# Ledger of designs, part 15: VH-VL binders against Sulfopyruvate decarboxylase subunit alpha (comD)

Target 1, 169 residues: Sulfopyruvate decarboxylase subunit alpha (comD), of Methanocaldococcus jannaschii (p58415)
Amino acid sequence: MRGSLAIYNALKDSNIDFICSVPCANLKNLLKLIEEDKNIINIPATREEEAFGICAGAYLAGKKTAILMQNSGIGNSINAIASLYKTFQIPTLLIISHRGDLKEQIPAQIPMGRWIEKLLDVCEIPTYKPKTPEEAYKLIKYASSYMYKISYPVALLFDALYWEYDLEK
Below, E stands for the ipSAE of ESMFold2; O stands for the ipSAE of OpenDDE; V2 stands for 0.75 times the mean of E and O plus 0.25 times the DockQ between their complexes.

## First folded at step 7 (VH-VL; framework fv_iscalimab)

Design y4 (from x5 with heavy chain D99E; at its last look DockQ between E and O 0.92; V2 from the best seeds 0.85)
Fold by OpenDDE, look of step 7:
Structure y4 (fold): chain C 169 residues (1-169), chain A 118 residues (1-118), chain B 112 residues (1-112)
Amino acid sequence: as target 1 above (169 residues)
Amino acid sequence: QVQLVESGGGVVQPGRSLRLSCAASGFTFRSYGMHWVRQAPGKGLEWVAYIWYEGSNKYHADSVKGRFTISRDNSKITLYLQMNSLRTEDTAVYYCAREWLGFWFDYWGQGTLVTVSS
Amino acid sequence: DIVMTQSPLSLTVTPGEPASISCRSSQSLLHSNGYNYLDWYLQKPGQSPQVLISLGSERASGVPDRFSGSGSGTDFTLKISRVEAEDVGVYYCMQGLETPYTFGPGTKVDIR
């Protein structure tokens, strides 16, 4: 679980203490790590838009937040991002599993996989795409500070190749 | 690989205008803040301007405020510095630099020379 | 504005010997997030500046371990354990805590 572990460690070292997540196959290992951590509040959401709402509330309550989702979640949350996070300048980390791109076998996932970077651009969310666990750790660690500087979400996009690191112990 | 290439420098008379460009490649340009830093001949480094990743927030040194304007076109992956009312003291090599996640300048261009002379 | 100073302004070192450069800021560069927003840059002759140390003590990628940064708040130090010919150039400290970003005056390092 080298890939997921790197993300988890980065979140911990960044003092992320509140996470809202929408389950995803690629995020299963990371979610397990988070769920085992009693110092992190993890709230599962039914929709990504809900996750944004929950994290906004948590932020206002003094939490340092992150949202775990698949790239399709950005599509489901664009209005929330605009009307809530952009409007009220709310920072949060977005850990995004990138589906519909590399090695995708489900046709229905492909359009959103192609659109996600453009959508993030439309949302004016700075986006980074780590290729290694080491890069992921470093990016997350410093992105957790950057999101406060810009008072806005910062996205980390993880493709299918990254998640293959979880095949390595 | 990350590349920053400045252009637009040259010799210009005082009071004239010049626009510098910095062409970026090899990274997601829209996700990075960008800076201009200049260096007068034989002198140290001087910060000139800073623009946020989305282009909405801009900052300028007092020495250039009201005369210089930093901007960017993320669709063209290019950073600009519009220089108006140029003075002899503006003579310098102008560098564009990438700010890594709001921290340090991890990549610099080769610089472009601006000479303001009558 | 935050004023940056450096000492010494010039340094001549015998190859293999250590070097030390001091940088001071007029106010603390320690952010509430725990980071010191102080970077060290090296400009070799005829080249663009390059980052050596970020956030006071983080060595940049590709930078030899003979370079180290230390300090916090208003006082920072760059050390070169064993100066080499390739280390010749001007060293600048820079605060990136707030705009305007400001550089130190630079320290010119030469070898004997």
Scores: ipSAE 0.931, ipTM 0.961, lowest interface PAE 0.5, mean pLDDT 96
Fold by ESMFold2, look of step 7:
Structure y4 (fold): chain C 169 residues (1-169), chain A 118 residues (1-118), chain B 112 residues (1-112)
Amino acid sequence: as target 1 above (169 residues)
Amino acid sequence: QVQLVESGGGVVQPGRSLRLSCAASGFTFRSYGMHWVRQAPGKGLEWVAYIWYEGSNKYHADSVKGRFTISRDNSKITLYLQMNSLRTEDTAVYYCAREWLGFWFDYWGQGTLVTVSS
Amino acid sequence: DIVMTQSPLSLTVTPGEPASISCRSSQSLLHSNGYNYLDWYLQKPGQSPQVLISLGSERASGVPDRFSGSGSGTDFTLKISRVEAEDVGVYYCMQGLETPYTFGPGTKVDIR
């Protein structure tokens, strides 16, 4: 649980109080921690573009938001990122599980796994790749302030090796 | 291994122009804001310019405003400083520095010397 | 512009003894986000500057724990609990709150 716990604690310590998520296998433990927290509004979405819309509204209502998703969700959200977040300078924290690269066993996941960093580049979203729970905690803490300085999303990309920290005793 | 390497320094006469480059490696350059900081011989550090990660916002010290322009090319992973109308007061070692998520300068290059003399 | 001052401007310490450097700003460096935008850099002889302490008190990666920072608002202190030969150089504080970013004049630390 070290991986998910570090992310959860950093979100808590950064005063993230509104989370919209699209579940996937790697986010299971993190989502459980968030669902058990009474001080965080957690809204499940069926598609990632909906999560961008919901969090934009929550931000305008005064919430500090994060979106939890798999990397393929950036691909279906580009229009919302451009037309809403870039245009109106809306911050949010993107917690992205990176599938389709290291240790990927499902062929259909591979194209988006290889494209995600280029897509984030095209969207002009600063992206950081924590390798350890300690690094994740620090990066989330600083990114949650940085997203307000730039008035735009900041992305953290967690590869398959990161989620192995959830398997440790 | 994060590395920043400045180049383009040299000896020039007042009124001339010079372009400094900072080649970056070992990190996702497009995700980091970048700065130029200079140090005149035997003197302290002076901030010169700052550019956001994607290049949209640029800031310059008053001493160089209108004469120097910071820029970046994220596809070439390079930071630049265009220095026009150089003065003897611009003589310094010029460092490029990486900004950590809007906070401090966590990596600095080795510096490149610019000497402006007649 | 935020003016930064340092005291002392120079000091000589016996190896193994402590050292303390003060930094003061003309305006508060405490942002509404709770961070103090004050950093400490060391420039060793012949080298580029390197960060020691960020945000008033956060030790940078790889920096020995004999270095510590304290203070808030306008008054900050860098302490070296036990000065070693490799600690000689010039120590600068810098405010990162607003442009133009400004450095203190530097404190030169030598050993006997």
Scores: ipSAE 0.722, ipTM 0.892, lowest interface PAE 1.4, mean pLDDT 93
ESMFold2 (binder alone), look of step 7: mean pLDDT 92; pTM 0.942

Design y5 (from x5 with light chain N33E; at its last look DockQ between E and O 0.92; V2 from the best seeds 0.84)
Fold by ESMFold2, look of step 7:
Structure y5 (fold): chain C 169 residues (1-169), chain A 118 residues (1-118), chain B 112 residues (1-112)
Amino acid sequence: as target 1 above (169 residues)
Amino acid sequence: QVQLVESGGGVVQPGRSLRLSCAASGFTFRSYGMHWVRQAPGKGLEWVAYIWYEGSNKYHADSVKGRFTISRDNSKITLYLQMNSLRTEDTAVYYCARDWLGFWFDYWGQGTLVTVSS
Amino acid sequence: DIVMTQSPLSLTVTPGEPASISCRSSQSLLHSEGYNYLDWYLQKPGQSPQVLISLGSERASGVPDRFSGSGSGTDFTLKISRVEAEDVGVYYCMQGLETPYTFGPGTKVDIR
């Protein structure tokens, strides 16, 4: 489970202590690691827009936050990103499972899978696409600092091939 | 394959203007901040300007503040330096460099020479 | 402004021998996050600068392990365990903690 372990270890080493998540199949192993960690507050949410709201409140209360979601959650959250995160300069780390692109078998996922990078661009969210566990670890560490330098969300996009690292011994 | 290519350098008289361009390729330009760094002939490196990934936040060295303006066009994947009221002290090779998430300059262009002389 | 100094400013070394370059800053480069915002760049003759060491001690991709960086706060060292002909050039330290970003004066390394 090298893929999820690299993400989890980077979040830990970056002192992320508050996570709001909307479960997705690709996030299963990562969410299990986080749920078992006593030093991370983990709040499951039903919708990604709510996760943005919860993490904004947690940030204002002194937490270092991340949001775990699939890419369609950006579409649900554009108003919260603009009216809350951009307006009040709130950092958060977005860990995004990229559905609707590589190996996608569900037709309804395909439009958002193709649009996600354009949506992140419109929202002015810098976006990085780690391809390996080693790259993911380093990018998460630097992104978790960078989000504070710019006082705004930073996104990491993990495609279907990335999650295949969870099948390795 | 990150590549940065500066252009627009040349010889100009003091008081005139010049615009430098830096064409980028091989990376998602809109997600990275960019710098200009210059090197006067036979001298060391001097940071000139920095612009955030989205183009709205800009920082300039005191030696150029009010005369030089860094800018970018993310749709054209190009960084610019508008240099007004040029002085002989601005004579240098000008490099563009990519900002690695606010930490260091990981890729540099080949540089373009600006000569300001009467 | 954070003033950066380097010592020595020039160094001639026999190939295979070690070299050491010191860099000092006028204030601490250690951020509360734990990163030292000190980088080392090499400019080989006729070339653009390239990053060697980031954040005090992290070797950039493709940089040989004979290069190492150490130090924290205001005092940093670049070491080359065995200087080779390809290592000739000017070595600059730079602070990236706050604008204006500032470089040291450079250390010219030559071989004899």
Scores: ipSAE 0.757, ipTM 0.896, lowest interface PAE 1.1, mean pLDDT 92
Fold by OpenDDE, look of step 7:
Structure y5 (fold): chain C 169 residues (1-169), chain A 118 residues (1-118), chain B 112 residues (1-112)
Amino acid sequence: as target 1 above (169 residues)
Amino acid sequence: QVQLVESGGGVVQPGRSLRLSCAASGFTFRSYGMHWVRQAPGKGLEWVAYIWYEGSNKYHADSVKGRFTISRDNSKITLYLQMNSLRTEDTAVYYCARDWLGFWFDYWGQGTLVTVSS
Amino acid sequence: DIVMTQSPLSLTVTPGEPASISCRSSQSLLHSEGYNYLDWYLQKPGQSPQVLISLGSERASGVPDRFSGSGSGTDFTLKISRVEAEDVGVYYCMQGLETPYTFGPGTKVDIR
């Protein structure tokens, strides 16, 4: 689980202590790691929009937050991002599994896979795409600080190739 | 690979205007803040301006405030520096530099020379 | 504005010998998150500046391990354990804590 472990370690080292997540196949290993950490509050959400709401509340309560979701979640959350996070300048880390792109086998996933970067651009969310676990760790670590500097979400987008690192122990 | 290429430099008389461009490639331009840094001939480095990744926030050195304006067009993947009311002391090589998530300047262009002389 | 100073302003070193450059800031560069916003840049002759050390002690990618940064708050040091010919140039410290960002005056390093 080299890929997921790198993300987890980066989150931990960044003092992320509150996470809201929407289950995703690519995120299963990461979620397991997070769930095992008693120092991190992890709240599962039914929809990504809900996750944004929960994390906003947590932030206001003094938590350092991250949201784990699939790229389709951005599509489901665009109004929340605009009316809540953009309006009130709320920082949070977005760990996004990129579906519908590389090696995608489900046709219904492809459109959102193609649109996600444009959507993130529309939302004015700085987005980074690490290619290795080492890059992921570094980007997450600094992104967790950057989100406070810009008072806005920062997104890390992980493609199918990245998750293949989890096949390596 | 990350590339930054400055252009627009040249010789100009005092009081005139000049616009520099920095063409970026090899990375998601819209996700990075950008800086201008200049270096007068035989002198040290001087920070000139900083612009946020989406262009909403801009910062300028006092030495250029009111005269220079940093801007960007993310659709064109280009950073700009509009220089008005140029002075002889503005003579320098102007570098564009990428801001690494608000921490340091990890990539620099080759620079473009601006010479202000009568 | 945060004022940056460097010492010495020039240094001539025999190849293989160590070098040390000091940088001082008029204010603490230690951020509440624990980072020292102090970078070291090298400008080799005829080239653009390049980052050597960030955040006081983080060596940039591709930078040889003979380069090291240390210090915290207002006092920082760049060390070169064994100076090589390719290390010739002007070294600048820069504070990135707040705008305006400010550079030190630079330290010119030459070899004998």
Scores: ipSAE 0.930, ipTM 0.960, lowest interface PAE 0.5, mean pLDDT 96
ESMFold2 (binder alone), look of step 7: mean pLDDT 92; pTM 0.940
ESMFold2, look of step 8: ipSAE 0.707; ipTM 0.888
ESMFold2 (binder alone), look of step 8: mean pLDDT 93; pTM 0.946
OpenDDE, look of step 8: ipSAE 0.916; ipTM 0.955

## First folded at step 8 (VH-VL; framework fv_iscalimab)

Design k1 (from y5 with heavy chain D99E; at its last look DockQ between E and O 0.90; V2 from the best seeds 0.82)
Fold by OpenDDE, look of step 8:
Structure k1 (fold): chain C 169 residues (1-169), chain A 118 residues (1-118), chain B 112 residues (1-112)
Amino acid sequence: as target 1 above (169 residues)
Amino acid sequence: QVQLVESGGGVVQPGRSLRLSCAASGFTFRSYGMHWVRQAPGKGLEWVAYIWYEGSNKYHADSVKGRFTISRDNSKITLYLQMNSLRTEDTAVYYCAREWLGFWFDYWGQGTLVTVSS
Amino acid sequence: DIVMTQSPLSLTVTPGEPASISCRSSQSLLHSEGYNYLDWYLQKPGQSPQVLISLGSERASGVPDRFSGSGSGTDFTLKISRVEAEDVGVYYCMQGLETPYTFGPGTKVDIR
């Protein structure tokens, strides 16, 4: 679980204390790590738009927030991002599993995989794509500060190659 | 690999205008804030301007405010510096620099020389 | 504006000997998130500036371990444990806490 562990450690070291997540296969290991951490409030959401709402509330309550989701979640949350996060300048970290791109076997995932970076651009969300666990750790730590500087979400996009690090001993 | 290439420098008379460009490559340009930094001949570095990744927020040094304007076209992956009402004291090598996640300048261009003289 | 100062303004060092440059800011550069927004840049002769140290103490990628940054708040120090010929140039500290970003005057380092 080298890939997931790096993300978890970065979130923890960044003092992220509130996470809302929509489960997906690639995030399974990371979610397990988070769930075992009693210092992090983890709220499962049924829909990504709901996650944005919950985290916005948490932020207003003084929490440092992150959302864990698949890239399809951005598509489902465009209006929430615009009407809530852009309008009221709400920071949060987006940990996004990138599906429908590299090594994708499910055709239905491919369109969103191709659109996600464009959609994030439309949303004016700065996006970074770490290639290694070490890079992921650094990016998350600094992104957690950057989101406050810009008062807006910052996205980390993790492709299929990244999650292969979880297969390593 | 990350590259920044400045262009548009030259010799101009005081009061004239000049537009600098910085062509970026090798990274997701739209996700990074960009800066202009200049250096007069034989002098130190001076921050000139800063623009957010999406281009909506801009900052300028007092020495150039009202005369210079930083801008960017993310579709063209290019940073600009519109310089109006140029003065002799504006003579400098102008560098574009990438700001990494709102922190340090991790990449610099080679610079373009602007000479303002009568 | 935050005023940056450096000392000394020039330094001549024998190869292999250590060097130390001080940087001071008129205002604390410590952010609420715990970072010091102080960077060190080196401009070698005829080249563009390059980052050496970020956030007061973080060595940039590819930078030799003979370079180190320390300090917090308003007082910072760049140290070179053993100066080499390739270290010749002008060293600048910069605050990136708030606009306008401001550089120190620079410290010229030469080899004896």
Scores: ipSAE 0.867, ipTM 0.937, lowest interface PAE 0.6, mean pLDDT 96
Fold by ESMFold2, look of step 8:
Structure k1 (fold): chain C 169 residues (1-169), chain A 118 residues (1-118), chain B 112 residues (1-112)
Amino acid sequence: as target 1 above (169 residues)
Amino acid sequence: QVQLVESGGGVVQPGRSLRLSCAASGFTFRSYGMHWVRQAPGKGLEWVAYIWYEGSNKYHADSVKGRFTISRDNSKITLYLQMNSLRTEDTAVYYCAREWLGFWFDYWGQGTLVTVSS
Amino acid sequence: DIVMTQSPLSLTVTPGEPASISCRSSQSLLHSEGYNYLDWYLQKPGQSPQVLISLGSERASGVPDRFSGSGSGTDFTLKISRVEAEDVGVYYCMQGLETPYTFGPGTKVDIR
């Protein structure tokens, strides 16, 4: 649980108080930790573009937001990123499970797995790739401040090896 | 591993121009803000210029404003400093530095010497 | 501009003994987020600067635990619990709160 716990603790210590999520398998343990925390508003969304809209509203209402998704969600959210977040200078923290690359078993996941970094580049979203729980904690802490300095989303990509820390003793 | 390598320094006369380059490798260059910091011989460190990760925002120290221009080409993974109307007080080692998520300078290049003398 | 001062400007230390360097800013470096935008850099002879302490107190990766930073607002201290020969160089504090970013004048640390 070490991987998900590091992310959760960093979100807490960074005062992230509003989370919108689209569930996926790798996020299961993290979402459970968030669901059990009464001082974090957690809104499940059906689609990632909806999550971007919800978090934009929450930001305007004074919340510090994060969006939890797998990488394919960036592909279906490009319009919201451009027309809402870039246009109106809205920060949010993107916690992204990177599927379709390392250790991927499902062929349909592979194209977005290979494209995600190029898509984030096109969207002009600064992107960081923590490899260990210690790196994840530190990167989330500073990224949650940095997103306000640039008034725009900041992305963290967590590959399949990262989630193996949830099995570590 | 992260590497920053400056080049383009040399000896020039006052009033001339020079362009410094900083070649980056080992990290996602487009995700990091970049700085130039200089150090005159035997003196302390002086911040010179700053550019955001995507290149849209640029800031310069008053001592160089209007004469120096920071820029970057994210497709070439290179940071630049265009130095016009050089003065003898611009003589320094110029360092390229990576800004870590809007906070401190976590990696520095080896520096390139610019000497401005008549 | 935020003016940064350091004390002492020069320091000679017997190997194995502690050292302490003070840094003061002309205005508070504590941001409303709770971060102190004060960093410490070491420049060893003939080398580029390297970060030692960030945000007042956070030790950079690979920096020995004999280095520590403390303070908040306008007054900051870098301490070396046991100075070693490799610690020789010039120590600079820097504020990163607002442009123009400014460095202190440096503290030259040498050993006897």
Scores: ipSAE 0.706, ipTM 0.886, lowest interface PAE 1.5, mean pLDDT 92
ESMFold2 (binder alone), look of step 8: mean pLDDT 92; pTM 0.940

Design k2 (from y5 with light chain A60D; at its last look DockQ between E and O 0.95; V2 from the best seeds 0.83)
Fold by ESMFold2, look of step 8:
Structure k2 (fold): chain C 169 residues (1-169), chain A 118 residues (1-118), chain B 112 residues (1-112)
Amino acid sequence: as target 1 above (169 residues)
Amino acid sequence: QVQLVESGGGVVQPGRSLRLSCAASGFTFRSYGMHWVRQAPGKGLEWVAYIWYEGSNKYHADSVKGRFTISRDNSKITLYLQMNSLRTEDTAVYYCARDWLGFWFDYWGQGTLVTVSS
Amino acid sequence: DIVMTQSPLSLTVTPGEPASISCRSSQSLLHSEGYNYLDWYLQKPGQSPQVLISLGSERDSGVPDRFSGSGSGTDFTLKISRVEAEDVGVYYCMQGLETPYTFGPGTKVDIR
């Protein structure tokens, strides 16, 4: 649980109070922690593009937002990123589970796993890759401030090895 | 391993131009803002310029505004400082530094000396 | 521009003894988000500056625990609990709240 707990504690300590998520296996433990927290509004979405829309609205209503997703969700969200977030300078924190790269067993996942950093670069989203729970905690805290300094999303990618910290005591 | 290596310094006459380069390695350059900081011989540190990670937003110290231009080429992983209309008071070691998410300067290059003299 | 001052400007310390450096800003460096935008850098002889303490009190990775930062708003202090020979150099405070970013004049620390 060290992996998910570090992310959760950093989101709490950063005053993230509105989270929209598309569930996936690697996010399961993190989502449980968030669901138990009465001070965080947690909205499940069916698709990642909808999550971008919901969080844009929440930001305009005064919330500090994060989106929890798998990397494939960036590909189906490019229009929302350009037309809402870039156009209107909306900050959000992207917590992205990076599939289709390291240790990937499913062939259909591999193309998007290879492309995610290029897609984020095309979208002009600064991207960081914490490797340990300690790094994740610090990067989330600073990224949560930085997204407001640049008035735009900031992305954190968590690879398959990161989620193995959830298997630790 | 983060590395920043400045180059392009030298001796020039007042009124001339010079372009400094800072070659970056060991990190995702396009995700970090960058600064130039200078230090005149025997003096303290002076911030010179700042550029955002994507290259469009730029800030310059009043002492160099209109004469110096910070820029970057993310495809070449290089930061630049174009210095025009150089003055003797611009004589300094010029450092490039990485911006840590808008908070502090976490990595610095070794510096390159610019000497402006007649 | 935010003016930064430091005292003392020079300090000679017997190895093993404590040292304290003061930094003052002409405006508060405490942002409404709760961060103090005050950093400490050390420039050892012949080297580039390196960050020592960020945001008033956050020790950078690999910095010995004998270094500590404190203060808020306009008044900040860097303390070295037991000065060692490797601590020789010039210590600068810097405000990162607004451009132009500004440094203090530096405090030269030397040993006897």
Scores: ipSAE 0.669, ipTM 0.878, lowest interface PAE 1.7, mean pLDDT 92
Fold by OpenDDE, look of step 8:
Structure k2 (fold): chain C 169 residues (1-169), chain A 118 residues (1-118), chain B 112 residues (1-112)
Amino acid sequence: as target 1 above (169 residues)
Amino acid sequence: QVQLVESGGGVVQPGRSLRLSCAASGFTFRSYGMHWVRQAPGKGLEWVAYIWYEGSNKYHADSVKGRFTISRDNSKITLYLQMNSLRTEDTAVYYCARDWLGFWFDYWGQGTLVTVSS
Amino acid sequence: DIVMTQSPLSLTVTPGEPASISCRSSQSLLHSEGYNYLDWYLQKPGQSPQVLISLGSERDSGVPDRFSGSGSGTDFTLKISRVEAEDVGVYYCMQGLETPYTFGPGTKVDIR
């Protein structure tokens, strides 16, 4: 779980204490780590726009928030991002599993895989794509601060190759 | 690999205008803020301007405010510095630099020389 | 504006010996997030500046471990444990806490 562990450690070291997540196969190991951490409030959401709403509330209550989701979640949350996060300048960290790109075998995932970076651009969300656990750790730590500087979400996009690090001992 | 290449420098008379460009490559340009930093001959570094990743927010040094304007075209992956009402004291090598997530300047161009002389 | 100062402004060092440069800011560079927004840049002769140390003490990738940054608040120090010929250049500290960003005057380091 080298990949997931790096993300988890970065979230912890960044003092992220409130997470809303939508289940995803690639995020299963990370979610397990988070769920075992009693110092992090983890709220499962049924849809990603719900996650954005919940995290916005948590932020207003003084929490440092992150959302864990698949890239399809951005597609489902465009209006929430615009009407809530852009309008009211709400920071949050987005940990996004990138599906429909590299090594994707499910056709239905491919369109969003191709569109996700463009969609994030439309949303004006700065996006970074770490290639190694070390890079992921570094980016998450500083992104968690950057989101406050810009008062807006910052996205980390993790492709299929990254999650292969979880297969390593 | 990350590359920043400045262009547009040259010799101009006081009061004239010049537009500098910084062509970026090797990274997601739209996700990074950018800076201009200049260095007069034989002098130290001076911050000139900062622009947010999407271009919505800009900051300029007082020494250039009202005369210089930082801008960017993310579709062209290019950073600009419009310099109007140039003065002799504006003579410098102008560097573009990448802002790493609102912290340090992690990459610099090679710079372009602007000479303002009568 | 935050005023940055450096000491000394010039330093000549025998190869293999240590060097130390001081940087001071007119106000604290410690952010609420716990970071000191102080960077050290090196400009080698005929080259563009390059980052050595960020956030007071974070050594940039590829930077030799003989370089180290320390300090907090308003007082910072860059140390070179053993100066090498390739370390010749001008060292600048910079505050990145708020605009306008401001550089120190620079410290010229030469070898004897």
Scores: ipSAE 0.919, ipTM 0.957, lowest interface PAE 0.5, mean pLDDT 96
ESMFold2 (binder alone), look of step 8: mean pLDDT 92; pTM 0.941

